# VHH binders against UPF0145 protein MJ1413: the designs that were tried, part 13

Target 1, 103 residues: UPF0145 protein MJ1413, of Methanocaldococcus jannaschii (q58808)
Amino acid sequence: MGGMITTTTPYIEGKKIIKYLGFVHGVASVYVTVKYYEDVKDAYERALRESEDTALIRMVDNAKKLGANAIIGINSNYAMVGEKGDMIMVGIYGTAVVVEEDG
Short names: E, the ipSAE of ESMFold2; O, the ipSAE of OpenDDE; V2, 0.75 times the mean of E and O plus 0.25 times the DockQ between their complexes.

## First folded at step 9 (VHH; framework vhh_7pa5_2)

Design e3 (from e1 with G53S; at its last look DockQ between E and O 0.78; V2 from the best seeds 0.70)
Fold by OpenDDE, look of step 9:
Structure e3 (fold): chain B 103 residues (1-103), chain A 119 residues (1-119)
Amino acid sequence: as target 1 above (103 residues)
Amino acid sequence: QVQLVESGGGMVQPGGSLRLSCAASGFTFDDYSMSWVRRAPGKGPEWVSYISSSGGDTIYADSVKGRFTISRDNAKNTLYLQMNSLKPEDTALYYCARSYRYGWEYDYWGQGTQVTVSS
């Protein structure tokens, strides 16, 4: 989905927003598994990366369905869930918009 | 060097099936999420399917949901796309793509394998 512009800012330099399409969101949860060759820290970091990848793809896909070519004001959060704290959950959200060249 | 080599494409009739493979090398395969992307003649790239690094999560474009299945074998450094109930509109060059920056961008692509669905 390389055509989607993503930013944490409320605007994109050189672009103007011509349409607001609404909020978009993606969520992913991944169990933390420790491979035999890695430490616990690395396992959690790997699970976080995987969760972030998946959550972002879901958000971008939702934005694409709305006809967006950009997502602005992107933010994210995460939490450790489960009684053992062995699952990481990531949520990524922003505002889907249509932008065009300004000028 | 990173390499992605697609195979399994061909010509089939509508309703037919194909299974694409992507052989990955030059990097730690199980550290990266992967996607299939296709490009039809005269059109821009269209994302088809995504699979997370561990294979635990899969996502599909609406146009292929229920018909395509993405999978991976991390021990074999191979990505797969099972395509069933193929339609003429599925005709495209299909690329294996390695995810970069949270998976929505891709830093490496294969040369593609041609899929043609025609009666």
Scores: ipSAE 0.847, ipTM 0.919, lowest interface PAE 0.5, mean pLDDT 94
Fold by ESMFold2, look of step 12:
Structure e3 (fold): chain B 103 residues (1-103), chain A 119 residues (1-119)
Amino acid sequence: as target 1 above (103 residues)
Amino acid sequence: QVQLVESGGGMVQPGGSLRLSCAASGFTFDDYSMSWVRRAPGKGPEWVSYISSSGGDTIYADSVKGRFTISRDNAKNTLYLQMNSLKPEDTALYYCARSYRYGWEYDYWGQGTQVTVSS
């Protein structure tokens, strides 16, 4: 699996960008749900991971639809939302590109 | 020992249905998002579908959207793929895969179950 190079940097060393395909984004929101016998902090951390997982694969799927083989400049945005502050929202974004070997 | 065991594959006519199962053991199943990945003859791996650790979010490749349904039963440590309206292009070895980090990288795979769609 893989095949999609993901990085927070604006370029990938050893590769050249031959096409900029545009901004891509993935968003997810997950309510914090406490499991049986679970510490509350573990529930928040699990909800964060779940939200990040979903947001990331949504972003990668969107990049694949554009024909990208890499996403550069990846960053994230987090918010606690909902009336009780018990829903975590994650946005992950970057620039979808096509790269080739550099020389 | 993390173990993923796929089952439910077989031969089916175009337009038919199959339900794949993946039995998980050796780890806390509901802490991990899961995916189905397939490998068709002569091709590299193709991601098919994703389900979040709670089951609250699902994502499908365009080629299967509307025909396949991913689900999980966290009480039974089992991942499912309901495949309807099967086409010859769905012929592949189907793997369940555990997400390593953030839902895209995988660290454990099953042995795969063969799905063959032919008349």
Scores: ipSAE 0.493, ipTM 0.779, lowest interface PAE 1.9, mean pLDDT 89
ESMFold2, look of step 9: ipSAE 0.477; ipTM 0.772
ESMFold2 (binder alone), look of step 9: mean pLDDT 86; pTM 0.866
ESMFold2 (binder alone), look of step 12: mean pLDDT 86; pTM 0.867
OpenDDE, look of step 12: ipSAE 0.846; ipTM 0.917

Design e4 (from e2 with G53S; at its last look DockQ between E and O 0.79; V2 from the best seeds 0.00; counts 0 for: pae E 2.1 > 2)
Fold by OpenDDE, look of step 9:
Structure e4 (fold): chain B 103 residues (1-103), chain A 119 residues (1-119)
Amino acid sequence: as target 1 above (103 residues)
Amino acid sequence: QVQLVESGGGMVQPGGSLRLSCAASGFTFDDYSMSWVRRAPGKGPEWVSYISSSGGDTIYADSVKGRFTISRDNAKNTLYLQMNSLKPEDTALYYCARSYRWGYEYDYWGQGTQVTVSS
């Protein structure tokens, strides 16, 4: 996935968008598990990081399938789900585009 | 220092199988998502498969879905790639890569293990 340009901005400095390919999205859910040496706070932060990693890979993979070399306007959100609130769900989304050097 | 050492590569005929391993050291292995990436001669790197830090989620490139299985043993600090139904187009140098910044980039790579599929 190393060739994909990712940004939260609507444009990329030094690049021009030559094609818009559409919305891309990735979602992941991870149970919060507390290791024996870990406090609850660290467990939730670890679960969040894992969810973010997985969600982003899914979004980037979807963008790659569209022929994109960049994803712009990336945003993310998360929610605690489950009756016990023991699962964290992360969604990451943006616009898949094709960019080229401007100039 | 971070170390990733791949092994298990070799030469097989089409339809054959190989199991790659990656021994990790120098960091807390279960804190990081991991990926396999391959590079065929004359081509750029191609992402093959991803596994989350806990191993709870796996993702595959379309080209290997149904044929490859990624797994990890966090107690042994080891990443695996089971490759079945191998094709000539799977021929490449296969790298173990540690995910960085939400997993779409990699901050460390191994030296790679060569996989050659040929009749």
Scores: ipSAE 0.772, ipTM 0.891, lowest interface PAE 0.6, mean pLDDT 93
Fold by ESMFold2, look of step 9:
Structure e4 (fold): chain B 103 residues (1-103), chain A 119 residues (1-119)
Amino acid sequence: as target 1 above (103 residues)
Amino acid sequence: QVQLVESGGGMVQPGGSLRLSCAASGFTFDDYSMSWVRRAPGKGPEWVSYISSSGGDTIYADSVKGRFTISRDNAKNTLYLQMNSLKPEDTALYYCARSYRWGYEYDYWGQGTQVTVSS
């Protein structure tokens, strides 16, 4: 089902990088919506989780379109945005590569 | 007990439409993003579509973009896939899948519902 290796490190032990395919990025923004009787802190955490999930799959989809089987050096950035400052924006990025077994 | 139950598959002619449903239970449905995945005869699994936990974001595989629409009703704990303009290559067993945190991997799957597109 998966097949894409994702890591924050610049290499994958036991694999060699045979091609660098370049920078890949996924972005998502989600409104912070407080549910009835919900603690405000929980609403912020839920919005963050949703943004992260969507940004990650967008990055992976973009890497697959380049022909990658791995993404290395993954990092993320977060911002509060929107007209009322009520959206969490998440950007996740990395380097798309092709790896194979290291001998 | 996490449970995902797909329904709505069937046999249809090319150009036809079907709507798949996935009834979810045993977990807080609106905390999870969901996907549809399909497996054609003799093929490995192919991701079809994704929807975020709130339903605010959707993503489609290129092969189905413009023809399929993923949606969810969090009040009814149900995931949907509207499939229009069906082609013979859409013939597959269709699964709904719950996304695992920090990835596109899935920790729970339904039993699948068969879609067959033929004359």
Scores: ipSAE 0.438, ipTM 0.740, lowest interface PAE 2.1, mean pLDDT 88
ESMFold2 (binder alone), look of step 9: mean pLDDT 87; pTM 0.874

Design e5 (from e1 with Y100E; at its last look DockQ between E and O 0.74; V2 from the best seeds 0.00; counts 0 for: pae E 2.2 > 2)
Fold by OpenDDE, look of step 9:
Structure e5 (fold): chain B 103 residues (1-103), chain A 119 residues (1-119)
Amino acid sequence: as target 1 above (103 residues)
Amino acid sequence: QVQLVESGGGMVQPGGSLRLSCAASGFTFDDYSMSWVRRAPGKGPEWVSYISGSGGDTIYADSVKGRFTISRDNAKNTLYLQMNSLKPEDTALYYCARSERYGWEYDYWGQGTQVTVSS
């Protein structure tokens, strides 16, 4: 995608917020599968990374649709879901904004 | 070293179809999400489609939804983009790109394959 500034902070150094566009988020869920060459720990970490990747790009896409060039105050959470607890769910969210140089 | 090599581009008439491929090497392919990104002359890069490492999730830009299909064969270390109902505005250099591990952007790109849609 490119061009989207992402931060966990409420501000971006050297930039000023000229417009708040609103809440944006992305969610993804991935089943944990153990490959024959890895242990359970690695399988869960891999599923978490995959869920994070998908959730993040969904949030960024939603922000772009609003005309944002930055997402501030980004947070995330995760949960083990499914009857066997074999699925990891990740949610990523923040505030879509328009920033410009703080001259 | 990480390598991404696109192929399958060409010239087609509006309404035509193309299938792009991206051969990946130098890393564990199924550990990384992949995307297709395109760049038209005089414009910045435009994200086209995303697929997760396992292939379980796919996402599309609104401009290509219903027309393009992203897929991957992790046994062959290959990423694909099936493009149907092509339009002149789809004309661009198409890149496959590897998602960075701790971010939403990309850390490696291929050289690109040219797609031209013209009557």
Scores: ipSAE 0.766, ipTM 0.888, lowest interface PAE 0.6, mean pLDDT 94
Fold by ESMFold2, look of step 9:
Structure e5 (fold): chain B 103 residues (1-103), chain A 119 residues (1-119)
Amino acid sequence: as target 1 above (103 residues)
Amino acid sequence: QVQLVESGGGMVQPGGSLRLSCAASGFTFDDYSMSWVRRAPGKGPEWVSYISGSGGDTIYADSVKGRFTISRDNAKNTLYLQMNSLKPEDTALYYCARSERYGWEYDYWGQGTQVTVSS
């Protein structure tokens, strides 16, 4: 964690990719729980944020285990899941790489 | 004002245990994922553990898996780190940190609590 460059782009300006370490992914799911007096929209947004946070940390941790210092091409998917459709599931993925200064 | 106050550090022998606490105030605690981050002497920050806002998900750095347990009490606005089987390599300043977004950026943390593991 910390010091990992993350980007949605396929390259990092000023850096060159010296090694491709492979696909990395983080997944999480969170139940939507509406608090007393809470707007239902806020409950959904909170659950989505929680799921995104957890998925991101899992992806970064997996990239570090591969020896990466950057993840490129990051994208995400989400779905409402569960028997009652009451969970938000998020997957975040990218390509783990090693970069160094270009030049 | 957002405040995070760490406590529970100290000196222990290898194999010992400590429980760190982080008292949070000035924000809706359970809306935020939290992490423990440590800085060993002469080194940059090292992420230790993560817990989601609800407490439903926990994640650990490989170096602490099986020895440390992160938890939170959202009713008391408090984050915990139970540290067992401590090693000299665990010697560091330990910070609790609030994740702003996507878990690896921190927008607030405290002054840290020192953990020293030495014989």
Scores: ipSAE 0.438, ipTM 0.763, lowest interface PAE 2.2, mean pLDDT 89
ESMFold2 (binder alone), look of step 9: mean pLDDT 87; pTM 0.873

Design e6 (from e1 with W104F; at its last look DockQ between E and O 0.78; V2 from the best seeds 0.00; counts 0 for: pae E 2.1 > 2)
Fold by OpenDDE, look of step 9:
Structure e6 (fold): chain B 103 residues (1-103), chain A 119 residues (1-119)
Amino acid sequence: as target 1 above (103 residues)
Amino acid sequence: QVQLVESGGGMVQPGGSLRLSCAASGFTFDDYSMSWVRRAPGKGPEWVSYISGSGGDTIYADSVKGRFTISRDNAKNTLYLQMNSLKPEDTALYYCARSYRYGFEYDYWGQGTQVTVSS
């Protein structure tokens, strides 16, 4: 999914927003599994990274469907879920926009 | 060093099927999400499908949803793409790509395998 500009800022230096396409988001949940060669800390960090990857590509895909070439104001949150707290849930969201060179 | 080697491409008639493979080496395979990306002549790269490191999550482009299936065998360090009900529009060079930090960016690509759908 190359070509999508992503930023946590409301603006992109050198670019101008020519169209706002709306809110986009992605969510993912991954069970924490401890492999035999890693500690619990590493297992949670790995699950978090995997959740982030999946949530992010979902958001980017949703933005592309709207015709966006950039997502601004990106934020994220996470939570431990499940009865045992053994699942990590990540939500990533932002605003899909169309930007052009600010010439 | 990171290596990605695609195989399984070929020429098929519309409605046919192909199964692509990507052999990965030089890194811990299950630590990385993987994607298939294709490039048709005269066009830019198009993301096709995504699979998370553990294989627990799969995502598809609308253009291939319901026809393609992405999977992985982490014990064999191999990524797969089962392509059914192929259309002429699926004609492209297909790459496997390793996600860099996040699923929407890639740091390594294979050499690609050619898929041609034609009557």
Scores: ipSAE 0.749, ipTM 0.885, lowest interface PAE 0.7, mean pLDDT 93
Fold by ESMFold2, look of step 9:
Structure e6 (fold): chain B 103 residues (1-103), chain A 119 residues (1-119)
Amino acid sequence: as target 1 above (103 residues)
Amino acid sequence: QVQLVESGGGMVQPGGSLRLSCAASGFTFDDYSMSWVRRAPGKGPEWVSYISGSGGDTIYADSVKGRFTISRDNAKNTLYLQMNSLKPEDTALYYCARSYRYGFEYDYWGQGTQVTVSS
C-alpha cells in the first residue's frame, strides 16, 4: 500500500506530526498446517509469516480509513490459540498520524 | 529467476467483466502474499487487492470492494483478479506484485496487463 510510512519509532526523521488519528490495529490468525513431508518448523514459520502479512495490511488499511499517511510506534503480540494450540494469532498495532516535511 | 506474467487484459465497455491471471515461477508461490496494483494514465501506483499466501485472507481497496475478487490457485502457481461491473476509472495497467516485508512492500512485479474500459 504505497504512501503509508510505517515505523516502530515514535517519530520519523525529517517529518513532523501534525495530527494524531489514534490507535490502529490489525489482527490475523492462521492454522498451522504441515504439508506432506514438510518439516514442522517450516509449517510454523509459514503460518507466522502469513499471519504477520495479513495483520499488517489490515492495520494499514484501517489507518488509511482514518486519513493517515503514517503509523508510528508499531509493535506486535503473538499467541498460539485454538483448542489444540494449532492456530497462530498475530496482533499488530500502532498510532495512526498525519506527517509533513519538517522544514 | 523470479517471474510474474500477467494476462487477461483487454478493452471492455462499462459494466463488463474481465478475469486477470498472473503466472508465477522461480519461487515457492504459497510462501508469499500477493497483491494487484494498478497505474492509471498519468498517475502513480494504486493498490487494488491483497491475498495471503494460503488464500485464507483477502483485502480490497474501497474503490473496488464488491466488484473485484482476488483469488489464487497454489497448485498452479497462479494469481487471479475477477473484475466485474467495470467502470472507466478502472482503466489502468494492472500488475501482480509479490509482497516483501509483511505484505505491504513489493520486491517483484510483472510486466502488467492493460485494462481499458470505455464506451
Scores: ipSAE 0.454, ipTM 0.769, lowest interface PAE 2.1, mean pLDDT 89
ESMFold2 (binder alone), look of step 9: mean pLDDT 87; pTM 0.878

## First folded at step 11 (VHH; framework vhh_7pa5_2)

Design k1 (from e3 with Y100E R101P; at its last look DockQ between E and O 0.05; V2 from the best seeds 0.00; counts 0 for: pae O 11.6 > 2, placed apart)
Fold by ESMFold2, look of step 11:
Structure k1 (fold): chain B 103 residues (1-103), chain A 119 residues (1-119)
Amino acid sequence: as target 1 above (103 residues)
Amino acid sequence: QVQLVESGGGMVQPGGSLRLSCAASGFTFDDYSMSWVRRAPGKGPEWVSYISSSGGDTIYADSVKGRFTISRDNAKNTLYLQMNSLKPEDTALYYCARSEPYGWEYDYWGQGTQVTVSS
């Protein structure tokens, strides 16, 4: 948030890439827990969202450590793991860059 | 109707401590991850800290690591930010924010509580 532009596209209109700082990613996993007031599908959706939020924050933190102000080409991957498929793993990744106004 | 009400702000000397609270109502609090965001005078919003819905994962901005601690009490529907070793640059309006799915977006914000660090 705030100072980090994140996008799935390889460029940002109106900005030029000054530096390529490298690959960054964030990984997270969450056990799916069903609360007594909750439908099972809602529990899975919440766990997925929480995993994605955590992974994205970790990726942004890693990009900030490299001195980036943007991450381009963001993609994600997902897996259900654990003995009963009760853990969601999410990987979010992209290319950390420094951008400036075009012109 | 979703409500987030921050409290606990005030004026404090450098090196001092404050504990912010955020009372949540109108939604199932322990279904949502939460963040603290601050806005210093004349500046844009700065993310401060994140906590997962269960409280099991916490993440901090570099500027506050080791000084601030985010926590939550899901039984009381309350989010907290313990702020230690406060510096003048921590002066800001602090917001409690509920995370929107699939990103860094927040769908609901409180009114904010002012923290002022000066001698």
Scores: ipSAE 0.005, ipTM 0.308, lowest interface PAE 11.3, mean pLDDT 82
Fold by OpenDDE, look of step 11:
Structure k1 (fold): chain B 103 residues (1-103), chain A 119 residues (1-119)
Amino acid sequence: as target 1 above (103 residues)
Amino acid sequence: QVQLVESGGGMVQPGGSLRLSCAASGFTFDDYSMSWVRRAPGKGPEWVSYISSSGGDTIYADSVKGRFTISRDNAKNTLYLQMNSLKPEDTALYYCARSEPYGWEYDYWGQGTQVTVSS
């Protein structure tokens, strides 16, 4: 993702953390469009994927704004939301850091 | 002109059953997914159940799973909601709603039919 290292681990093997820049997150909500799918599960999976991708991009952008080249300890959660219960919301969060560059 | 007309509501005791109907007109019924939505007094609208255009897919809110059944008869342009094991918390105005072409949102609603569950 544009050179940003992303991992669910608290560190990156072989990379020294030079600086901790702080908490970063991305959130996205997407309507589940069941109408266009023969199987309801496909609609939900698509909505989840879209929400995840969007949230991840937003988190990465926020990390870049801080000058990060890596995000560690990434985690995520999701929930069904909306007054009609027809949206999936995904939150992705981690710690933006600067790791040493490859020599 | 698109029209949705609900019927079948009424007052029942807890544990009772009702069957709601929604008569659709003014559009190609079998081209559209449909839903039931309810609104209880003092609360916002709550999605209840969805059925695909062909009837091949159905989904339910957790609050009604195992008790309610959505179905449709495309030949009769009618949507149904069979409600069993009714609870006081099911008391609401029940609407049938047509899904808009590009999402889960609804572009047309009926006038609603009142369901009251009380001992």
Scores: ipSAE 0.000, ipTM 0.239, lowest interface PAE 11.6, mean pLDDT 87
ESMFold2 (binder alone), look of step 11: mean pLDDT 86; pTM 0.864

Design k2 (from e3 with Y100R R101P; at its last look DockQ between E and O 0.74; V2 from the best seeds 0.00; counts 0 for: pae O 4.8 > 2)
Fold by ESMFold2, look of step 11:
Structure k2 (fold): chain B 103 residues (1-103), chain A 119 residues (1-119)
Amino acid sequence: as target 1 above (103 residues)
Amino acid sequence: QVQLVESGGGMVQPGGSLRLSCAASGFTFDDYSMSWVRRAPGKGPEWVSYISSSGGDTIYADSVKGRFTISRDNAKNTLYLQMNSLKPEDTALYYCARSRPYGWEYDYWGQGTQVTVSS
């Protein structure tokens, strides 16, 4: 993961795209678990953060397997699932590319 | 202050095993995902494995999948890497790293523990 540039923008200033390697995606889901003495809102935020972290790493790993050094156009989507809405599912995606210094 | 202290490195023959530990202090350990990252001689850093903050999800680089197992004990603020079937290519300085929130870069690293695999 070291050296992988990630951005929500379609370009990286100072770099040029020399290959478009395609769509990459990372998905994760986490049950919301309320700790002793914890505010329920904090438990949901922690679960969301955990799922985002895992989804991001999965996407980056997938991009590395394609030979990418950058992912552009990153976006995410979220869903609450489970009988009582107690599981957070997160998808993070982007376009894997190879960039080099411009100029 | 945030501190990460790695241990458990050493010299082993190919096919051998080692278990790395990382003692964490100065932050709420179970709020953070953690990774192992290695740097082989003359190479840049290579991500090895990731574990989510609860320990519910683990991810491995293809080069180590099936041979390495990441785990954590949140009650003891400790991260582990069990390394089996070691190869000479696994020779590197192994770092415990705390994942930056909303990013894939690391905001704190340990000093590393050396793993050397040779006959």
Scores: ipSAE 0.482, ipTM 0.770, lowest interface PAE 1.9, mean pLDDT 89
Fold by OpenDDE, look of step 11:
Structure k2 (fold): chain B 103 residues (1-103), chain A 119 residues (1-119)
Amino acid sequence: as target 1 above (103 residues)
Amino acid sequence: QVQLVESGGGMVQPGGSLRLSCAASGFTFDDYSMSWVRRAPGKGPEWVSYISSSGGDTIYADSVKGRFTISRDNAKNTLYLQMNSLKPEDTALYYCARSRPYGWEYDYWGQGTQVTVSS
């Protein structure tokens, strides 16, 4: 389906960076719904995963808009937010690049 | 076995509407984010819309923003795509796809449902 190469490293083994397209990021916040879970940790873990997935797809989409086929140096952070600390916010960021295609 | 089965496609005139459905089985549906992806003749696959596992977040490609709405019913293990104000350029085979955890790629696809927009 035309994948996006994603890595936490500044380089991709065996791939030459043809062009740097710039900073890309995705952010997502998800409420933790504890009442639907027997164990509160499950509610928070699920919310974290959902936030991560959402942030990731946003970053990748932003990279695609720039014409990227790879994102390097990916990093992430998270925070508990909301008046009751019942929201998880995740940020994922990296550098969108164009790497050489396989011959 | 993981299965995704799309339905609801068809032929409509420009400006028309369609509602696609994707029936999921063989996995815990509400644990996975889902997407719609389409492939038009002679073109590469195009991501259309994303919805988080709980349905709390939705994202759309710029080409469909304001016209398409993604939703899900986790109790029915079903993904939906409401398509309004359809254009000829929306003509494509539409797939529902299960997102891989922590990845852009999808690990499972349906067989697709054909959407044709023409006068």
Scores: ipSAE 0.020, ipTM 0.355, lowest interface PAE 4.8, mean pLDDT 88
ESMFold2 (binder alone), look of step 11: mean pLDDT 86; pTM 0.870

Design k3 (from e3 with Y100E Y106F; at its last look DockQ between E and O 0.64; V2 from the best seeds 0.00; counts 0 for: pae E 12.9 > 2)
Fold by ESMFold2, look of step 11:
Structure k3 (fold): chain B 103 residues (1-103), chain A 119 residues (1-119)
Amino acid sequence: as target 1 above (103 residues)
Amino acid sequence: QVQLVESGGGMVQPGGSLRLSCAASGFTFDDYSMSWVRRAPGKGPEWVSYISSSGGDTIYADSVKGRFTISRDNAKNTLYLQMNSLKPEDTALYYCARSERYGWEFDYWGQGTQVTVSS
């Protein structure tokens, strides 16, 4: 069940870029909560995964508002934030484009 | 085996309220972020709302912001959508969707519950 094409590469095999729509990003933050059935490492990994999912959804929605059907050059940045360092912040970003079949 | 079962749909007049539920089984519910997705008659799927695995972060589509509230009870493996100030435009089949691990796609969907808003 696919929609917006997302990739870390500057191009998509079999597609050509017909329009560059600009920089897009999504940002998310999540408190790290350790559940009784998991160790601390697992809690941080889960919070990171959750932050990435949220940030990706936000970036994709922003790209859709620009009329994109793909995002290329995707990258991410992470930080531990909050006064106790108990919040993970994720920024995910890329270039919104319109692509069509190459050929 | 992963299962998601939606309930709570029905008919309501404009301005009314409904609460949808999604019962999850066959996986560790607390490890997954969840979304509500809806499909109006003759239209493709539209993402409605997202909630983090802990319930600490929520996101809403602009069309429902301020009217809908997503929540979860991880002890009961249940996802909720409180829908207030319903409009005819909210008429759709509402699905509970689980996020793909390490991705933006949804890997499991429920059967959907119908919401109809008409006067």
Scores: ipSAE 0.000, ipTM 0.260, lowest interface PAE 12.9, mean pLDDT 83
Fold by OpenDDE, look of step 11:
Formats: C-alpha cells, structure tokens, sequence
Structure k3 (fold): chain B 103 residues (1-103), chain A 119 residues (1-119)
C-alpha cells in the first residue's frame, strides 16, 4: 500500500511541502463489550485499538483521495459515548499534503 | 510464526463472482484489523477493503464499493472477500494483510491468490 507519510509534526525533515490539500479526518465508534472479558481493562483497551485502527485508515483513505502522499500535524481525540456510556469514539485528524518525492 | 494463506482465486468472465478466503495463524486473530490488498500487473499495491478486529466496521475502496463484501469469522481465524460483478480491471493478485499495531499500514501479507477477469 505504502506511499503515505504520517507524522504528528507540522513538517517532515528533509521534505518540502509542494501543496496543501486540506483537512482530513477519520472517526470510529466501537462498543465496549465488557461481558466477554474477565478484566474490564482489556475490554476497553481492545475497543480503543479497534476504533483507532478504523479511524486511522479512514483518514488515510480520505487523504489518498485528495492525492496526498503525506499527512502532517496528526492528532487524535477520544470520548465515551452511547446511551450507557459503553461506546468509545475516536477521531483522528491532520493536514493532507504533497511533499517532494525522493530523487 | 504469523501466517496468512489466501485461496479462492481463479479465472472468471466479466460479471462473474469469486469468494476469497484467508486462513490466519500464529497470532490472536481477533486482536487485529484485516484488509485485502491487490496488485495488478504493472501497478503498485491497491488497498481494497478493511474490516475491524471485531468485524463491526467495514470500509471499501471506491473502485469496489457495492460489488465486494469483506467479512471475517474470528472463531475460524478466517478472512473473506466476496467479489461480485467482477470487471477486467479487478484482475490482480489479491493479498490478505494484517494491520500493523502502531500504524495504518500492514505488517504481514500472504502469498496472494490470483484473480483473473477476462472474456
């Protein structure tokens, strides 16, 4: 798949930004199924990982659609949602850009 | 040792259907999100579809939306890709890929299964 550089920094060392393509975002919500795990901690950690994975690939896919080869300034947020507070929501966002390719 | 073994590929006419399978072993399957990736002749790898670890979320590339369906059976450690309304441009080697734990890419791939769509 490759080709997408991802960083939390506003710049990529050794790379010039050729074009700013705009804001990209991925969101996912996953139920925490505590009843299937002996340790409630495990249930929440698994739900967090699952939501992160899903949110991340959505953001990357959105960036690719814009023609990006990098996403800079990546950040994330988390929230517990749902009627019973049994769902974890993750948002991952950054700026899609085109950086110079290696010669 | 992590292993991914794809199967179910073959040759079909345009409009035909195939169902791919991926047998996973050597890791806790339900802890990992999985994807299908394909590589057509002369082209780079193209992400096709994603499914979250629990199977609760699925995502598709625009090129396959409405035609392909990804699913998984965690009890059988198996990933599936139902491909309907196949087109010649779907011709590729199809890989099962495990999502890396700390990134968006994939850390393990199978050997691939060939899908050829031709009249």
Amino acid sequence: as target 1 above (103 residues)
Amino acid sequence: QVQLVESGGGMVQPGGSLRLSCAASGFTFDDYSMSWVRRAPGKGPEWVSYISSSGGDTIYADSVKGRFTISRDNAKNTLYLQMNSLKPEDTALYYCARSERYGWEFDYWGQGTQVTVSS
Scores: ipSAE 0.811, ipTM 0.904, lowest interface PAE 0.6, mean pLDDT 94
ESMFold2 (binder alone), look of step 11: mean pLDDT 86; pTM 0.865

